VHH binders against Flagellar brake protein YcgR (ycgR). Designs and how they scored, part 56

Target 1, 263 residues: Flagellar brake protein YcgR (ycgR), of Thauera aminoaromatica (c4kar8)
Amino acid sequence: MAELSTPSPASPAPLDGGRGDELEKFTLRGARQILQLLQDLITHRGLITAHTGGGHSFMTAVLKVDEERGRVVLDPSPDPQANRRALAAPRLTCVTQLDGIRIQFPLVGLGEGQDKGRPALFAPLPAEMLRLQRREFYRLQVPLAHELSCLLKAEDLARKPVEVSARVIDIGAGGVAVVVPTGAAEFVIGGTLPACRLALPDGEPIELDLEVRNLNRQTQRNGTEQLRVGLRFAALPRAADTRIQRYIFKTERALNAKARGGL

## First folded at step 1 (VHH)

Design zb11 (framework vhh_7zox_3)
Fold by ESMFold2-Fast, scan of step 1:
Structure zb11 (fold): chain B 263 residues (1-263), chain A 119 residues (1-119)
Amino acid sequence: as target 1 above (263 residues)
Amino acid sequence: DVQLVESGGGLVQPGGSLRLSCVASGFTFSDYWMGWVRQAPGKGLEWVSDIYSGGETGYADSVKGRFAISRDNAKNTLYLQMNRLKPEDTAVYYCAKEYRSLGYTFDPAGQGTQVTVSS
């Protein structure tokens, strides 16, 4: 009765305090390395989830680095409550990804003001930044309540074109994992599924070319067999990448808030 | 107490092959994703490949089509078959268990095995 396979690993919670010693080999402490990494976040307009404690977080970005004053400038949240929580917090834990690399850093002493007439948050430059080369397949476990689906354009066992609506069970920067009924379609590792449609909340389905990366046949508790298919995004457009990243960060924010007694 | 013991590395010419092995102990091997990660001098840790108990596999684009990961759950052993090796594959290769709590996908608990690809 036990499940024969499990989803890809869920996103771990942010690290605080003494556990930094375990990550020493991945920690950047050199001033030039820290400045270069922050500049990379600006150049790529990387979305950052800033954890304010008490189960709360908000989405931000580094707008600029002020080397002369030794500070970073961050984009405030459109949610005034999130900004108030951030300013009241003793520290922020900032988490982001660039090209599949996890980046995490603390900010202490957050203040507010204006940058060129626009609201901004300011913090001293971090003394350290964590840089982990995570697999491109870092996965968010998709909540069942979200009912995320991907319409796959594939071939059946008779090699006739078929459209299969597959449930998305996890999603990452590099792809999705979906479940389909066994026998509904034929999948070949390395095969391309053109013009598939990923349905995310808020907006039209995203049209994507997907490459089959892995297959796993799972027998469920009721004896029903399902095929888990790992799919890589091929040639992902920037607009689609942004929507997928926003979904991942928004969902992780909500899950972290829920786990720590927030919403 | 997690213990991973890697073996099978060595010096090989470009285009050659090596098979890496990793014997695991101290945890229920079949409950975890297992993977291979590598680190060349002066570079960060790079994920190479992973595999779950059900046989689902993933590969870095740099090694796809050349490397094959496999596991034997009865023997608590992970393997990496490396074919058509390139100088860029030169690194210390670590067997790694899934490591969720610290933001790692994999925890290289062993000493690793050196792979050098040189003409």
Scores: ipSAE 0.000, ipTM 0.126, lowest interface PAE 14.5, mean pLDDT 76

Design zb12 (framework vhh_7zox_3)
Fold by ESMFold2-Fast, scan of step 1:
Structure zb12 (fold): chain B 263 residues (1-263), chain A 119 residues (1-119)
Amino acid sequence: as target 1 above (263 residues)
Amino acid sequence: DVQLVESGGGLVQPGGSLRLSCVASGFTFSDYWMGWVRQAPGKGLEWVSDIYSGGETGYADSVKGRFAISRDNAKNTLYLQMNRLKPEDTAVYYCATLSYGEPYYTDIAGQGTQVTVSS
């Protein structure tokens, strides 16, 4: 199963109300994506902090999506004052988290009524939703069967050039983690390894420059020591970036399909 | 305003052809990995095809040899030429920017265009 390594910290506080130019690339505007994301919040029973302005907020949840009427149905606050503030507000800023991914969206035109005889709040479907998935933190655990490798151009203790074939254990948009035998080469945090070669299943190996980010010695069950090296892509041509993104995408899809009994 | 608008769907006989188009606006189209995903009635999303700027394409096994994806970066337009259509190709087809990770495969998606293959 593929795993997200380090999602953004959970926080109910809004991020600029979604107005930052830097956040545009994380903003979903497609009706299909918005509907799916709202359904996911229902399925996961996601608690939402709804900010009404002036430092006021209340806890709510999406109870259902009414696609025919183009509306979301929200759970009202048990506090009547909070509901009055929400109805009087020109907009709500809703903030929640789904599996470490921050989700933020506006609701405008809030109304009150009943759903199946119970008090409810209604709002038109949001035109946009912010889904802040930090791809630099996502790491695909590489299946052993893929035998992914990276040929490292490094130095030995005498500073002489050596080439080390390292097994790739995880990969993301920003780099790879590899395993090398202890003593095969010397690595220095912040050091650069030029002209390394990353072998992906399709096509020629990718030549790239790597920067050493971290080092961790691990003792295996048999007592053998190995070195885990975290490497950052120093510069990545667009074609290489696309090949890496495609590998991650296809592998993640295959792993998810396998976990669900095949697709 | 970021938007993807699909067109070109319709009703067609088995063995027929359709050409879908998707016009993008509000982002630098040439910087994005683009693709087509589809949803058949009562089914989940299925990846159909993808393309990056400068040319590498991918296809699902179910459409390989029958469909051809292309893009025109000057017109901010993505295309899908669909040949030798089968009843199994009946679905809503969505233009999308592609990404990895759960729960979604797309960051930006259009409203979709319906393709029905029926005799």
Scores: ipSAE 0.012, ipTM 0.314, lowest interface PAE 8.2, mean pLDDT 78

Design zb13 (framework vhh_7zox_3)
Fold by ESMFold2-Fast, scan of step 1:
Structure zb13 (fold): chain B 263 residues (1-263), chain A 120 residues (1-120)
Amino acid sequence: as target 1 above (263 residues)
Amino acid sequence: DVQLVESGGGLVQPGGSLRLSCVASGFTFSDYWMGWVRQAPGKGLEWVSDIYSGGETGYADSVKGRFAISRDNAKNTLYLQMNRLKPEDTAVYYCARQPFYSGDTLYDYAGQGTQVTVSS
C-alpha cells in the first residue's frame, strides 16, 4: 500500500488582497462545465490525488457522475485508514491534470456505500473546479543532464543542524521538488528550512527560505530509500524569481525545440 | 492524442514471473515520469512503481525487491518486471503518465490496463 501526496503547488499561496480575484477567473462554477470536466476525467481515466489534510492523501478516480442525484462516485483507497481519514475529513482536496492543465476541486460531505456491488465513495458534485494554466503553478521536470541541486539546511533526528545536498527533480515559480536519501535529515510538513542554497546554471547559488509541503518515500532497486520532498519558496526575492523564471523559460524552449524535431 | 497501450498480462502460478510493457504515443515520452498503478478485485487503486526520465525509481513497499521498473526512451516503452509473484499481486495493471510532479505520484493519463492473475 502506498501513501500518495499531491505536488506542492504554490502551495496554497498565502491569502492576499489580489489573490482571490486572480484565481476566480480560472474557477468554473457552471454546472454544465463541471459535469463536462468530470466526464473528461472519466474518459481519459484520469487518476486523482485526494488530500484529506495533515499531509495525508490517497489515489482515486471518478467512476461515474450521477447527474440525477447530483453526486460523483469515487474509487475508495485499498487502505482502510485512508478511507476513514477521508470520511472524517471536513473536505477532500482533489488534484489532477489534463493536457498540462491543473485541475483542483473540493469534495464535501463524503459518504460510503456500494456501486455495482463494490465499495465506493460518494460526494455531492463540487460547486467549483479550478482549471489553471498559470505559469506560477507549472512545474518543469528538470533534465538530469542539468544536475540542479539545492543545499538544504535542516535538522537530524537529534535536532542538530545538518546540510544536505539534494537533487532538484522539478521546479516552478512556486517551489521545487528534491530527492534526498532517507534518514539524511528530518523533514516536517509545514516546517521552514532557512537560508537554503539553490544552484542554477549560470550564476551564484540563490539563497532562499523553503517550506516543506510534501513528503513521499520511495525505494530504489538497490534497496536504497529516497525521500522526495516538495518545497515552497518563502519570501522569494525579485532577483531570484527572475533567475528561476529565466531558467524555466530557457529549458522549456529547448525541450519544445527538441519535441518539434530539433536535436 | 495521448495513447498508453499495456501488454504482457496473463495467468501465472505463485512464484512465477511476468513482464509488462506499455507503449506510449502522442507525446514526448522522455519528458515525463511514468508509473504503474494496479487495482485488485474489490479493492481501490494502489500505486506500484514510478520512474523519472533520468532513471530514478520508486516502489511501493509491497513490491520492493520483487518488481523492477524500467524504460526505453528511444522506443517510447515502459516496462515492469514482476518476479516472485504472489496471489496478492492479482490485479489489473495500468500504465500511467505524470506530467505535473512536485514530489508525488499524480497522474493525468492511464491506459486500458492489463490483467495479471496469480493462482495455482
Scores: ipSAE 0.140, ipTM 0.602, lowest interface PAE 5.5, mean pLDDT 80
Fold by OpenDDE, second read of step 2:
Structure zb13 (fold): chain B 263 residues (1-263), chain A 120 residues (1-120)
Amino acid sequence: as target 1 above (263 residues)
Amino acid sequence: DVQLVESGGGLVQPGGSLRLSCVASGFTFSDYWMGWVRQAPGKGLEWVSDIYSGGETGYADSVKGRFAISRDNAKNTLYLQMNRLKPEDTAVYYCARQPFYSGDTLYDYAGQGTQVTVSS
């Protein structure tokens, strides 16, 4: 009885070289840039998903960067089995997000030890870090003081047209996220909301078509339910795009200036 | 246990449209990036699209302007609207949790896949 060796699931073929070129634009290889980004992760207490292969991962954080020794210190998993897998893995793939930007980096040569009397994982500094800062992925968190709103032309449960004034919570080149009262309208994922009006501080509302991309129901701390709706700009006139970009740029600059101790 | 169940695949003519759905369970859906990958006959696994927890979306150049990814976090459901389908879009499409760029893998979990065939 010949044991039919079930063919080992073919390792997914390496992603074709074309993706490599696109990712290269977002890859940091400079030592100073890498150190800065790791320090930013520490400062922001960014949680990192470390992938050990085989569909296994654990949550970690960068605790310290040791520049003298050229190593990064990671928080070990509370699961001893996860740590064993991590140590046995030839490579960790670390994935995180900082300010809406996806960050990925490999760690190789993982070891265990102690940092200041606490268990820690150690690895050489990554040779590269991927920072997916695409304009299309950037979302500006709208300051509450700006009171951006979007008049949504939607339908109720009876498919009757309703207009809903929604607060804009974030904005990017590709769309907006808004908050609407629960039950104000029915939104269909992939549906188009025609002739909506986005109010910016700098002039008349922008008329535009919006596509529903994301729905998220959130319960606030006060027990009130809110619906967050992610909306894509389905058709944006060039003039409107310019206004949106200008608003984003101006607001980002102001926020950064404030963060640096500027008025 | 993490489960991803794809649906909506089928046979369509060139220029046609399909809408894929993926229902997720066994994890907090809203906390994860979700996406689609595909495998064409005789080809490797290809990233198609992803959607971040905040609603940010990414697309492969091959599908940009034709495909639209969306999600309903209340229903733990991921969608892929595919318009203007081409024969080269023929593949098994997989719903994937935490799609990421790596030489080793594109995701941490994937469903069983749904077949999409574009043929005259």
Scores: ipSAE 0.013, ipTM 0.269, lowest interface PAE 8.7, mean pLDDT 83

Design zb14 (framework vhh_7zox_3)
Fold by ESMFold2-Fast, scan of step 1:
Structure zb14 (fold): chain B 263 residues (1-263), chain A 121 residues (1-121)
Amino acid sequence: as target 1 above (263 residues)
Amino acid sequence: DVQLVESGGGLVQPGGSLRLSCVASGFTFSDYWMGWVRQAPGKGLEWVSDIYSGGETGYADSVKGRFAISRDNAKNTLYLQMNRLKPEDTAVYYCAKVGYTESYLPGSDYAGQGTQVTVSS
């Protein structure tokens, strides 16, 4: 019930399209509002995860809004297979963040071509964009300099125990998203990983149980593939919850301070 | 209903001190970071300081070493001790309930009505 009414707290996975009653108040439908938000994504150099379906996505960015032709111009993947999946998809679901606010929008009718002599993907302007300002949906993109990791206790293909050190790419109140090398372990949606260890910058690693919520094979902008795993915190002790919340807030504040200082 | 009521502002000479207070109600005070933001005449909101329930603090570079934030969880009260005040500290100071997103909006659930601080000779 709760799972059906809200997006996964541990993943940048797309929102349920049937939740119009919950999400309508966060949906932008005005043409000027949509154009302004897309321009804000360009100005802030926002990276976008474009989901093509079948558990696949690639990293892109809005290069330009062509108001005269009513289309958006996107940065193609250096991986030709990712571009072929995108062009074959009936729609892309684009997910990004702007100042910690989750933004999600569909693109339908994707094509390819060139913009000013450079390869580009084109799509008609979206008719709607979601902009979610709720703490429970917030995901902090973990700065690379923090080198956050989570030691996962998982199983290999033969069901033998294996430990995998995974890089934490985002973190929220309900979970983390991590990147694991392809083939390092088997993950089953709904499966529990017991006694994993989340390393935060200050103090001892946090020991916690994680539930696998989603899996996505993502093609990076450099053309390499990685497995992104969304993990929910199960039975998180209050002290651990407090440390995670403190880390999120402090990091968000530091990032916002850099933006305010012109950094 | 979330209520934040600031007090303690006033007129003070450069080099002087003031202590601001904020009484909170309508939420579990100890579950939240609390903070102070300010708005100088003709300028936008500037974050000043915040404090975690367990006492860990943060400060803007402009006030570091001069201001001290504290809280009393038993009284649902947030404080800001302001020392060595400068004319550039002149602003309306707002108490804020701080979340994961920094939404320091005056007159909302994230800020009270404010208290005026004027530093002038």
Scores: ipSAE 0.000, ipTM 0.277, lowest interface PAE 10.8, mean pLDDT 79
Fold by OpenDDE, second read of step 2:
Structure zb14 (fold): chain B 263 residues (1-263), chain A 121 residues (1-121)
Amino acid sequence: as target 1 above (263 residues)
Amino acid sequence: DVQLVESGGGLVQPGGSLRLSCVASGFTFSDYWMGWVRQAPGKGLEWVSDIYSGGETGYADSVKGRFAISRDNAKNTLYLQMNRLKPEDTAVYYCAKVGYTESYLPGSDYAGQGTQVTVSS
């Protein structure tokens, strides 16, 4: 009687992010980690874009995690056609963001039913979830109370040097986002701002070169226009990098402690 | 309807430079991560670069140090500065909302029609 070796279930096809082996370090496969992340999505009411293939998608949310049945409950689309596509799809590709971190995960075996008398979609728990938390891409939202600022050495429309004090709204290992008054300076995407000064709470300002990477005009609720400028650290000394990392770590820890009711 | 319109492609010699642009409409551009993918003749779709809402950038190893992605949210425009171009960079370049590479296919709701980049002596 030849024991038919049940073929080991084919390892789920890697999340086709086109980034090969680099994504592996960001892929969660642990059941506990997956459950926690799904629960976090529920807690934060994270909206999910579910891709059904063929360029079609719909908005959904995780409504519940049924650990006993090993399934996730999703909010169905208000569009019946979207739900039909979802149910017909061999794989649902879910994309969302939580705390600035991109999350992607596949769902297979989608079914429809009812949860507590409401229409719902059901799928087995994902075998893996991609959480793109790159240290270099992580951006800490700077608490307003910290009043971080960056002195930008820029040019006006006449190419006259101007110094602009900008409030830092987020910071990461790779750069900062700042807000400036509209018309304070002329920023050119790809341009370098040399010898800027980033003020951290822990000491003297850090002198650094910044590269303009993103511009976004925002109208505040009060009708005031502000310019958000995304800035990359062009050349960050090691000592400065260490200080920035320390600030981020310390601040994140404090925020997390506060969120847990510890402060 | 989501529209992405790429421009700036062309013929360049090896070592040359190009700047691609993508104008987006039909959605809140600032709320989405945007990226570039490319398809070389006879090859699959390849991720090139992406830019996050905060300005964080990623690059494929093949283009790292040569390409620079940026965005102007006020103009709903994505850019790709391509320097030191190589023959292997020859492809149709597509602007897309960042997602799975399969979603970047031409005619999808998330990608434009593409712009041709040809690097040849």
Scores: ipSAE 0.000, ipTM 0.207, lowest interface PAE 13.3, mean pLDDT 82

Design zb15 (framework vhh_7zox_3)
Fold by ESMFold2-Fast, scan of step 1:
Structure zb15 (fold): chain B 263 residues (1-263), chain A 119 residues (1-119)
Amino acid sequence: as target 1 above (263 residues)
Amino acid sequence: DVQLVESGGGLVQPGGSLRLSCVASGFTFSDYWMGWVRQAPGKGLEWVSDIYSGGETGYADSVKGRFAISRDNAKNTLYLQMNRLKPEDTAVYYCARTYLDSGYPHEYAGQGTQVTVSS
């Protein structure tokens, strides 16, 4: 069915576990800092991708922080199955972005109930939150108006070559996240997709090799499901790196100018 | 612990030149966009120029053709060469680090250096 999309998904899949030691200096553990950051997410209407495990996630938001009871209140998914997966999960990994800074935190002990007569999800305040200000971890949420795409060269279910045009939802120095039509191709984590073509608004498409880093079936806030694929740039040429950084730079400048002057 | 230390400001005549410098420490300088922003007396902050590690530059329309930004990644130093200075260039000039160039706001700024263009 034809339907206008709810706001663009926030933040890509979680960072890989091999970077734990490097990430320690970016981890917030002070109760005051955690409360302030959660409040900033509320103030900025930040969309959160909550990963429930098994390659599943859903879009949510922090509705409020209940400081008296030491818990956060989250917007449930309109998809009952996504909510059941979340409640059954031993841990949610929440990923979002504020002003270009990647924010990631765990929630453990998720429950369901009501807040002001509306269905809600509840969890204890996280003991830690990751806040990253590094070039290689930064991700620009691609504006829908840019219609950024990547032509993926993959295999279908019958192992035949297939070309899939995927919408780019975020982009950084190290890779892109794309939305793939369900059933269009098969992806394997760690697999390489050679000679893919990334289309930026200016110039010809960039030809590059991509490595599959993660796969997530995300339930959007309107209840629709999408396959999101995280892709790492393999051996990116200097000229391509420069074009990607230039696009990120100019797009953020334009978005910040609009936010400050355009209401 | 990020530190940015500016120098090179002063009093100059209209049509004169100045070179501003900014020494950075506490982070991997080559991974960041670096820039200059200024604030004239009684006015708001104005973005002046920025530069990426690979040498790509941007300039405000008010300074194009007169100012040149550069960097020395080996010395963790940012420069602004200011030529054909006008009274309207009178401002406090701040060195800034951004995780992305947004013109302003910046992530970190130094203490600033005063530039006064007058006879």
Scores: ipSAE 0.000, ipTM 0.174, lowest interface PAE 13.2, mean pLDDT 78

